VH-VL binders against q9m4b5. Designs and how they scored, part 14

Target 1, 129 residues: q9m4b5
Amino acid sequence: MQQQGSKSGSEMEVTWEDQQNINIFSRLNNRVHDLDDDIKSAKEKCENLEDAGNELILADEEMVRFQIGEVFAHVPRDDVETKIEEMKEATCKSLEKLEQEKESIVTQMAALKKVLYAKFKDSINLEED
Key: E = the ipSAE of ESMFold2; O = the ipSAE of OpenDDE; V2 = 0.75 times the mean of E and O plus 0.25 times the DockQ between their complexes.

## First folded at step 6 (VH-VL; framework fv_tislelizumab)

Design c1 (at its last look DockQ between E and O 0.10; V2 from the best seeds 0.00; counts 0 for: pae O 8.2 > 2, placed apart)
Fold by OpenDDE, look of step 6:
Structure c1 (fold): chain C 129 residues (1-129), chain A 119 residues (1-119), chain B 107 residues (1-107)
Amino acid sequence: as target 1 above (129 residues)
Amino acid sequence: QVQLQESGPGLVKPSETLSLTCTVSGFSISSYYVHWIRQPPGKGLEWIGVIYYSGSTKYNPSLKSRVTISKDTSKNQVSLKLSSVTAADTAVYYCAREGYSSGYLFDYWGQGTTVTVSS
Amino acid sequence: DIVMTQSPDSLAVSLGERATINCKSSQSVSNYVAWYQQKPGQPPKLLINWASFRESGVPDRFSGSGYGTDFTLTISSLQAEDVAVYYCQQYTSTPYTFGQGTKLEIK
C-alpha cells in the first residue's frame, strides 16, 4: 500500500488521523503476511502428524522406533499414538487460531480501506498485486 | 529513545563467515522489521535482507545463497551471517528499523560497523 | 531488479541557491520512493518518503516530487549543513534498491 503522489505537483493534505490509519493498515498488512507463513507451516505440521498417525495405526509392531531429542528409542506404539494425537490436536488448534486472527485482521483492513479511499481516492493504493 | 548498534569482528579472512549482531533498544524486534544494509567504501548502499515479526526472512537474490538473518527475542538482537566472504564484501554494515510511519522505509539506523575482508 | 539512477553524480551549489537532484527508475515504482541524506561517518538519514512527504524534523527547504519513473529532490536554499551525499531508494519491490548517490558540495 502507498499514498500516490500527484503528477500535477499538488500535495494532498494528510492529517494526523490519516497517518495513523495508514500506519495501522500497514501493520495489519504486515501481520497478514506473517500469518500466511505461520498458517502454511502449521498446515504442513498438521498434515505430517496426521500422516504419521495413520502410518502408526497400520503398524503391527508393539514397539516402534521413536526419536526423542537426538536419540532414537523403542517406545510402545500406544504411547507414540497418544503423543501424536496430542501434538496433532495442539497444532490443529493453533492453526485454527491463526486462521481466525487472519480473518479478523482482513476484516479490519477492509474497514480501513473504506476510510482511506474515501479520503484519498486515487491518491492512495492499498491493493497488493 | 530508539537505538540500534552493530557489533562484530572488523576483520574477516577470505572464504570465512562474517558474523554481526545488531543490538536494539527503545523498541522490540518482535514489533518491527529489521533490515541489514551495507555500503562498500566510497560506494552506494546495498540492501542485504530483512527479518519479519514471525522470524521469516527475505534476502537480496544476489546474496541469498550466502546470507542468513536471525534474531534472539530474549536479547532483542538481530544477527547477520555472510558466508564465503571475498574482498567485495568489505563494507560498512548497518542494521536499520522499518518504521510504521515510514512504511517500508528505514527511519532509524545503527551507526554502522566496518568489516574488512583481508588475508 | 529495479535500477535507480541519480543525476548528477556530483553537484556544487552556492549558499542560498537551489539544489536539484534527479532520480530515475528502470520501471515504474509509483510513489514508493524515499530520499536519504548521508554525512561523512554517519548512517543515512531519512528525509522524504512516498516521494514527496517530509519526515518529522526535516527543514521545509527540502522537498520531493515525482511519480512513476522520474523523481526529484530539491533544496530551495542551500545551507552549509546540507553538504552531504544524497540517495534515492525504491521500495515498491524487493530487493530494495538505491541510487548511486549524489555528492552535494558548496560552490
Scores: ipSAE 0.015, ipTM 0.608, lowest interface PAE 8.2, mean pLDDT 88
Fold by ESMFold2, look of step 6:
Structure c1 (fold): chain C 129 residues (1-129), chain A 119 residues (1-119), chain B 107 residues (1-107)
Amino acid sequence: as target 1 above (129 residues)
Amino acid sequence: QVQLQESGPGLVKPSETLSLTCTVSGFSISSYYVHWIRQPPGKGLEWIGVIYYSGSTKYNPSLKSRVTISKDTSKNQVSLKLSSVTAADTAVYYCAREGYSSGYLFDYWGQGTTVTVSS
Amino acid sequence: DIVMTQSPDSLAVSLGERATINCKSSQSVSNYVAWYQQKPGQPPKLLINWASFRESGVPDRFSGSGYGTDFTLTISSLQAEDVAVYYCQQYTSTPYTFGQGTKLEIK
């Protein structure tokens, strides 16, 4: 007798393949949560770059303050405009890639849900709150 | 047949950039994650990083500022660049597969390539 | 970073006897633990995934157990071909981390 406890609904045996699929689903779910954190970070970066770009539009000085790590440096305005636009494009591209990765993972999780629910019906709960 | 093969220079001078390529056959890097792991002589294994299906990456924080992993899907290749190397970067470098759909970790490894950082 | 600590660092066991290698994580990793065998001059080979699931082609004398923070790899009847270094590895979160390794020798 192993770690198998009380069951809900139908009394079905969990096979090695079933446990493997449950483990894969759980791991994929963890990756979705990690991706959600990365997506949130990328969206915040995009908002910050928009704010910086808007502040730059209001400036008429050749040199502007631009944050580099923990310090500010005086940088030519045209260089900052170019850097901000490059960073925005990179962030949007990164965000698109993160969204594509998440969708691919969710699709695979949906396939696993179909297999597991077809066998276990209401004896298992794979739904996120 | 699933195969991974590392290639690159065996000797690298301090402060230069180490550049390695993992050539993959028997599966598509569009459907599986590829990792880099290294092993200094007589020591254990250190995970370097991973490149995901989408091209996004995660790196070991100890190396993050110096490491870049990229891929060329048309050539089924994954590349590793490690900048500003020192003697501490001398190791056998492995690429390894983690299947997106399989859920297994590192079920296939390359043979490894030895990189020596020497003045 | 999740630290994986193996014990012992080195182990000598007679042929046909039982070998036990322990691995402890600094925080819960559920069952996201893999075990690898590395023979001299070779890359690591995956033996066990999800703490207890034997990889295809791995002899049934290898077994794994554990959940949370404490994990064990057991070789029920040691064979000459089992001389190797064994590593545990967690993959709950990046950076993925390995134990320091356990060198298994024949006594």
Scores: ipSAE 0.244, ipTM 0.716, lowest interface PAE 4.4, mean pLDDT 84
ESMFold2 (binder alone), look of step 6: mean pLDDT 91; pTM 0.934

Design c2 (at its last look DockQ between E and O 0.07; V2 from the best seeds 0.00; counts 0 for: pae O 8.9 > 2, placed apart)
Fold by ESMFold2, look of step 6:
Structure c2 (fold): chain C 129 residues (1-129), chain A 119 residues (1-119), chain B 107 residues (1-107)
Amino acid sequence: as target 1 above (129 residues)
Amino acid sequence: QVQLQESGPGLVKPSETLSLTCTVSGFSISSYYVHWIRQPPGKGLEWIGVIYYSGSTKYNPSLKSRVTISKDTSKNQVSLKLSSVTAADTAVYYCAREGYSEGYLFDYWGQGTTVTVSS
Amino acid sequence: DIVMTQSPDSLAVSLGERATINCKSSQSVSNYVAWYQQKPGQPPKLLINWASFRESGVPDRFSGSGYGTDFTLTISSLQAEDVAVYYCQQYTSTPYTFGQGTKLEIK
């Protein structure tokens, strides 16, 4: 977050209450960045599981080598397909929850941004670089 | 008025699962984050984890493999499960509130419930 | 994990005198520090947030200061009711961590 001076005629004094709102905005902004990292990781896991499922289908073999702990075993492809689909559904639900959380936080930040810009005009910059 | 109250068995055998419930009144767990914190006898405070509005969680890495936090919005309850307990898990367990839009930690705490791990 | 180290571990202060408790973090936590008071058999009570913001209902003799790695809780005129253990806490990143506590007694 960047702060810029403004010419005379604006209310430029920062109260303790204003400082608290700035602190809340800053913490929410950090939370969004952390959440974006979590979302990226969940999307990558979902994509990897989708790719694994597609490779299984393209191989079109009734028995496949699948890693179980420290060993490989030949197992029916349908069993592996079922496991991959279960993992995909769990990851998709987790991703949906993360995206819902982000939407809530961004909405809260937007409300704070309106309050802070209404008071400080051009003397504050709450936008990302 | 805002209240949080922990409940559950006070005595748990080693290797079993500790299960606690935080019952909340005066606010909705859909509107505030709820955390679990513990305090071993005569020692300081250790953060266990949090459950967010959406149901997503974060856990202390030292406990992550053994900890599950979940919630039941219809009962306004948050639960803690800690598996494979040892004597080191003997502590007073607290639940505490955070409102993310207000940015305060931890403005309300439960009274705490004592859990002893002993054969 | 960010380690929060308090000093001293305990202190005794005469009624009406100033008590000072320090807290140092192992890396910068900006101003994301809270202070708690805990009396025997009770849960912690939030006193200070964002290093220096006094919570509603907390007497004005309690003040906090600091930024980055070094933080201070000050009780300007100690009262008998202030006998407790005091904890600092960082909340910049998980896991959130507490100092080991400072026990405050009347001399």
Scores: ipSAE 0.057, ipTM 0.687, lowest interface PAE 6.6, mean pLDDT 84
Fold by OpenDDE, look of step 6:
Structure c2 (fold): chain C 129 residues (1-129), chain A 119 residues (1-119), chain B 107 residues (1-107)
Amino acid sequence: as target 1 above (129 residues)
Amino acid sequence: QVQLQESGPGLVKPSETLSLTCTVSGFSISSYYVHWIRQPPGKGLEWIGVIYYSGSTKYNPSLKSRVTISKDTSKNQVSLKLSSVTAADTAVYYCAREGYSEGYLFDYWGQGTTVTVSS
Amino acid sequence: DIVMTQSPDSLAVSLGERATINCKSSQSVSNYVAWYQQKPGQPPKLLINWASFRESGVPDRFSGSGYGTDFTLTISSLQAEDVAVYYCQQYTSTPYTFGQGTKLEIK
């Protein structure tokens, strides 16, 4: 976010409220970036778990090789299936929460944009490249 | 140039589902909120709902149970479905852009499409 | 839902005279108010946003004022092309709601 020169040549007074709105917008914008990273990570985990689940479905062995960190173990297929489902559920729920938070923040940012652009017009840039 | 254009059947029977499409050009629907608003003949404006960047939606509670808004990014189109229509759903239906970059709310509207509910 | 009530429902004003349209909200909407102009067979056109900010291209004879629950659209000198229905709208919370409209005619 940056302020630019006024096209009209007239100086517009930046009020305390304006500055607060700009500050809040900046904070929210930073949070969105953090959320984007978190959402990306959560999506990746969710997809990986889904893939793992699908592979497990194709397995007909009672005992399957399962990687725990850097160690491979043989564990009952049913136990792995249960664990994957639990992890998937938790991860997907977490993802949902992150997306909801982002949506809320974006909505707030939009409201702030309305206020700020209404006043400052082209004298302010709230967009990211 | 920014343009929105509503399209769909002008006549729908009672209890059926109204389906409309908003075709957008001049901007990406991924970058703007798109709203649906309707106007019964000779009456005022009623906000139906909105679809956000993420694809999340918010609906008017009065219509929530019957309304679905979706979008196709590849076609740059937004869709409205209204189920179980009655005569009360007869209206001109508009899609409109919420323009944040310009600092305005509904800065661009479609011309509207008339939908009549009749047996 | 927040109810927006306009007054009057219809208004006849002589050319060159001031037209005033009022809008009241059932609860405070701060300055989250927009005004639209609608001519027959056309979609609404945004005139004022954020209660008092005129859109680019809108004549300066149009002005908006108000905060909280009472808002006003003023046309300082009515022109022939200003004949239309005008709507106020709040967007402080969903569902967004509109006034019932004010029909402005030339006396």
Scores: ipSAE 0.007, ipTM 0.593, lowest interface PAE 8.9, mean pLDDT 88
ESMFold2 (binder alone), look of step 6: mean pLDDT 92; pTM 0.946

## First folded at step 8 (VH-VL; framework fv_tislelizumab)

Design e1 (at its last look DockQ between E and O 0.50; V2 from the best seeds 0.00; counts 0 for: pae E 4.7 > 2)
Fold by OpenDDE, look of step 8:
Structure e1 (fold): chain C 129 residues (1-129), chain A 119 residues (1-119), chain B 107 residues (1-107)
Amino acid sequence: as target 1 above (129 residues)
Amino acid sequence: QVQLQESGPGLVKPSETLSLTCTVSGFSISSYYVHWIRQPPGKGLEWIGVIYYSGSTKYNPSLKSRVTISKDTSKNQVSLKLSSVTAADTAVYYCAREGYSSGYLFDYWGQGTTVTVSS
Amino acid sequence: DIVMTQSPDSLAVSLGERATINCKSSQSVSNYVAWYQQKPGQPPKLLINWASFRESGVPDRFSGSGYGTDFTLTISSLQAEDVAVYYCQQYNSYPYTFGQGTKLEIK
C-alpha cells in the first residue's frame, strides 16, 4: 500500500478518517496473510488425514502400526479409523471456518478500497503485487 | 455495554494447570478477536495469545508449549489454560477485545483476575 | 521478538509542564504502536493507537508521534489525574510486545 502524491493535481487533503481507513486496511491485509498461512497448514493437515483414512480403508489388517508421540504402537484398525475420522472432521471444519473468516475480512477490505479509491483515485495503491 | 470479566481460581499449586474464563457481554466473540494479557506484581505487561473469529489461535512463543486458548460461542466465553505453572506465572490476568471496526487494539479490557501460584 | 524499550523508566514533572515518554523498537514496526495508561488496581486504558491517533474521550493534551522505530507520547500540560504508568506496545507482528513501562509522577 503506497500513497503517491501526484505533483500536478490539487493536493488532496488526507483527513483523520482517511488515515484510519488506510490503517485499518493495512491491518486487515496483514490478517489475511496470517490466515493464508493458517489455511495452508489446515489444508495440508486435512489432506493428510484424508489420505491416511483412505489408506486405512484399504488395509485388511486388524492391527495397524500407528505412531503415538514418539512411539510406534500396534493399534486396532477400527480405533485408528475412528480417530482419523474425528481428527479429519475437526480439522476440515476448522479449515472451513478459517476460509470464512478470510472471506469476511476480504469483504471488509473491498469496502474500504471503494471508499479510498473514490477519494484518492490513482494517488493510492491498495493492490498487492 | 461492552464488558469483559475474567474468572477462575485465585490460587493454583505449582505444576498444576491454571484455568481462566473470560465472560463477554455487549458483543459477540465471533465478531472480535479476544486476547489474554498478564501482568506480574509490580511488573509490566506480557501478551499471552489471541483467539480469532474462526477459533484459530496465536501464542507467545515463550508460553506456547503451555498455553491453550479456546472459546465457547454458545456461552460467549473465552478460556485460557496454562499448564505446569510456577511462581513465575503469578500475575493479574486480563482478557481484552481487539476492535477491528474502529481500528483500535485492546479497546476494552476486563478488570483482571489475580492468580497466585503457591504450594 | 520485537523489543520495545521505553525511556525514561520514571519521570517526575511539575503540574502544567510537558511530559515526554519515548519508546524505541528493536526493528521497524511502522505505525503499529499503541500507548496505554494504567492506574493502580485498574487495567490499562488505551490512549493512542496507530502511533498518533487519540482514542475517543482522551484529552487533547495527550499526543503520540513516530514511525518506524522511534515513538513518543507527549502530555502537553500535566494534570494531577495523569499520574500513572504508561506503556507502549507494538502490534506489527506476533508476539505483541510492550515496553517495560514509564512511571509518571508529579514533581
Scores: ipSAE 0.203, ipTM 0.741, lowest interface PAE 1.9, mean pLDDT 90
Fold by ESMFold2, look of step 8:
Structure e1 (fold): chain C 129 residues (1-129), chain A 119 residues (1-119), chain B 107 residues (1-107)
Amino acid sequence: as target 1 above (129 residues)
Amino acid sequence: QVQLQESGPGLVKPSETLSLTCTVSGFSISSYYVHWIRQPPGKGLEWIGVIYYSGSTKYNPSLKSRVTISKDTSKNQVSLKLSSVTAADTAVYYCAREGYSSGYLFDYWGQGTTVTVSS
Amino acid sequence: DIVMTQSPDSLAVSLGERATINCKSSQSVSNYVAWYQQKPGQPPKLLINWASFRESGVPDRFSGSGYGTDFTLTISSLQAEDVAVYYCQQYNSYPYTFGQGTKLEIK
């Protein structure tokens, strides 16, 4: 991540409030990056569970191997289907919440960016490289 | 006016589930994140986790398999559940506030509630 | 996990003298460091945020500095009410972690 900051040293005085806003922007940007990692992981898990559910439907077998912790067990297909759907619902719901959280933070960053660029113009860089 | 209050049983048996509630006043849990932190007697502080505005959570990996944080916006409450407790879970448990966009950690704490795990 | 290591573990300083507490992180945490004061039977109290921002209502004698891995809390003129345990905390990445604490006493 491109560090924002002090390009404005010789052209404008940086006040306490300005430094606070710069620090908030930097933290929000860091939080977006952390959320992006979580979103990517949740998307992959949700897609994998969708694929597993579809594959189970096509297999048409009554007993399947299913991982429980570090051990595999042979369980009825219907029980595995139920478990996969439970995991999919939880994961995909979690993904929706992560994306909502990110959108809220991005909106706040946009508002803060407008304030900082209005004051500092080209003396500060708030963009990702 | 800003206040956080932890509540719950002070004594919990081993292997059972510890359940705590943080009731807040002077702010809305829709506008501020609430975290849980604990402190074993005579020891330092351990961050447990946070619940976001959206209801998404982040947990300390050391506790993730046993921890659930949830919220009830209508009651302005955040709950902590910790399953399968042992003597190592004996601590003072705090809830603490973080502003949604402020980056001010942790500007208000509850007084803490002591939880003892004993047989 | 990012380990926060404080030094010293305990410190005795004469009334009115300067006290200095150091905190080192095992990885860079930028300026995402907070300092807390904790007195017996009380929750921690936030003193410094973003390594150097003194919180509202915190006396001017408290100051913080540092960036990256090395951080310092300074009390310029120790008062009797400053006897407490002090903690640094990183919030650069989850899990958030605290230093082991520094007990500050009057000599």
Scores: ipSAE 0.220, ipTM 0.720, lowest interface PAE 4.7, mean pLDDT 85
ESMFold2 (binder alone), look of step 8: mean pLDDT 92; pTM 0.939

Design e2 (at its last look DockQ between E and O 0.06; V2 from the best seeds 0.00; counts 0 for: pae E 14.2 > 2, placed apart)
Fold by OpenDDE, look of step 8:
Structure e2 (fold): chain C 129 residues (1-129), chain A 119 residues (1-119), chain B 107 residues (1-107)
Amino acid sequence: as target 1 above (129 residues)
Amino acid sequence: QVQLQESGPGLVKPSETLSLTCTVSGFSISSYYVHWIRQPPGKGLEWIGVIYYSGSTKYNPSLKSRVTISKDTSKNQVSLKLSSVTAADTAVYYCAREGYPSGYLFDYWGQGTTVTVSS
Amino acid sequence: DIVMTQSPDSLAVSLGERATINCKSSQSVSNYVAWYQQKPGQPPKLLINWASFRESGVPDRFSGSGYGTDFTLTISSLQAEDVAVYYCQQYTSTPYTFGQGTKLEIK
């Protein structure tokens, strides 16, 4: 976010409140970036667990090889299926929460944008390249 | 009225897990970030970590392997767990709110709870 | 980690005189700096946020300035109730880090 203070002719005085809004916007924007990374990771995990679950359902073996830490163990398929499902549910719920947080922050940012653009118009750029 | 209050055992043995709870009133932990900060006796402040709206967390790398922050929204409580404690973990532990939507960092603090690690 | 270094470690100032505390960051932290006042047996109290924004209820004699790597907390006219330890903090990146603190006393 480049504060291009283009001094166009009307010396618009930046107020304390304006500066605060800009600061808040910047911080929220940084948080959104962090959330994007977290969301991406959570999505990947959720998908991987879903795929694993699907593969397990297709497996005919009663005992499957499962990695516990650094050790491979033979575990009943049903137990592994249950575990994967639990993990998937937890991970996907976490993903939903992350997305909700992002949505909330984006909404706040949008409100700030409206206020800031209303005052500063083309003298401020709050858009990401 | 916004209030945060830390609670937990004042004494923890070495190698055990320190468990603290931050009970919040006057606001929802679903709408504010909550941080944990500690202060060893006669020393400065150390940021431990934060829990966000979603329940996601960030930790100080120096403590990351030992720290877990979680929350119970139904109770409006945030928890801190610190495993494998040593004498170096003796400190006053604070929970603090990150102001929203103002983004003011640590606008409200708990009174702190003293934790001593001793055999 | 970003290191915050305060100066001086201890400061004695006469009543009514100006007190100045400096804080330097190991890298640029923009204006993501807060100042806290801590009295014995109490949690830190937020005084200044965004390097120069005074918190509500904080007396006008407190002011913050700086951008990038050099920051200053100023008390224009020291009062008896201002005796405390003061901390700067950066929150531009995690982990958030604090200065080592400056003990302010009356001369």
Scores: ipSAE 0.515, ipTM 0.829, lowest interface PAE 1.1, mean pLDDT 92
Fold by ESMFold2, look of step 8:
Structure e2 (fold): chain C 129 residues (1-129), chain A 119 residues (1-119), chain B 107 residues (1-107)
Amino acid sequence: as target 1 above (129 residues)
Amino acid sequence: QVQLQESGPGLVKPSETLSLTCTVSGFSISSYYVHWIRQPPGKGLEWIGVIYYSGSTKYNPSLKSRVTISKDTSKNQVSLKLSSVTAADTAVYYCAREGYPSGYLFDYWGQGTTVTVSS
Amino acid sequence: DIVMTQSPDSLAVSLGERATINCKSSQSVSNYVAWYQQKPGQPPKLLINWASFRESGVPDRFSGSGYGTDFTLTISSLQAEDVAVYYCQQYTSTPYTFGQGTKLEIK
């Protein structure tokens, strides 16, 4: 005689849906790391543009040397100031979009983490180092 | 076990620079963001700023001209400097961890260190 | 800056009774609201994230709700250890800002 014990409702059982959630979490985790790198790069660009603008303010010449591709041209100081501000605005807007994407992704990851830990507890580790 | 611990002088003279250190254990500051928050006596909480993985920072505009947050990854430490202090800077200063992924704000706090600005 | 306004500033509730704390933001913060408990002499403790997600280890008598600009923290059956100041916080954009706090006492 063979009697099968109750095994229904086991949180150790991995379903296809669980595997999809784990895969989604992994992809989002990788995207967060990429976003952190992109955010760092955007912030460094913004800092460099701020520094360039400050250096331009300290310059006493009405014409300044400005790089256009591989060529330097003498350009009115006011035109360079305008260009720097345009580049800062574009970089800031790009940074805002990156931060918004990161917030959306980390919200999704936190929701997945809650679901997966509730089911798998000690059987799964979703934490960084 | 995750732990954050603030340290620094409890008394600072007006116009001088307040310097605090947050030493963390149980996690790496290369993997989590650390924030500074302060609380004046008997009052509410004020967010000061954050340092990111890259070392880039973001500060409360109310303090931006006077505050610097930095880190030493080899010591697992985050530092706060606040220049030109006045009596208004008297508060308990906390460091706190932004949970990973972001959206777990703030899942662990230090015990806080009291800083008094007095002549 | 996004202003977070709590009501009431203080609240007295009998043991075992329901306590309700409200928080209103000056502009939409979606569901990016956290609630903290701060007991005397201690750092704040995270209770609720994303307006309604209870942090691990927080008793189930604590619940949060809301979306947009109006948020509520509810303690369904007040215990003596729940005496604390409670803060809401938005984290949709920096600077992150906290409500002024609500002091909860036993009546």
Scores: ipSAE 0.000, ipTM 0.543, lowest interface PAE 14.2, mean pLDDT 82
ESMFold2 (binder alone), look of step 8: mean pLDDT 92; pTM 0.944

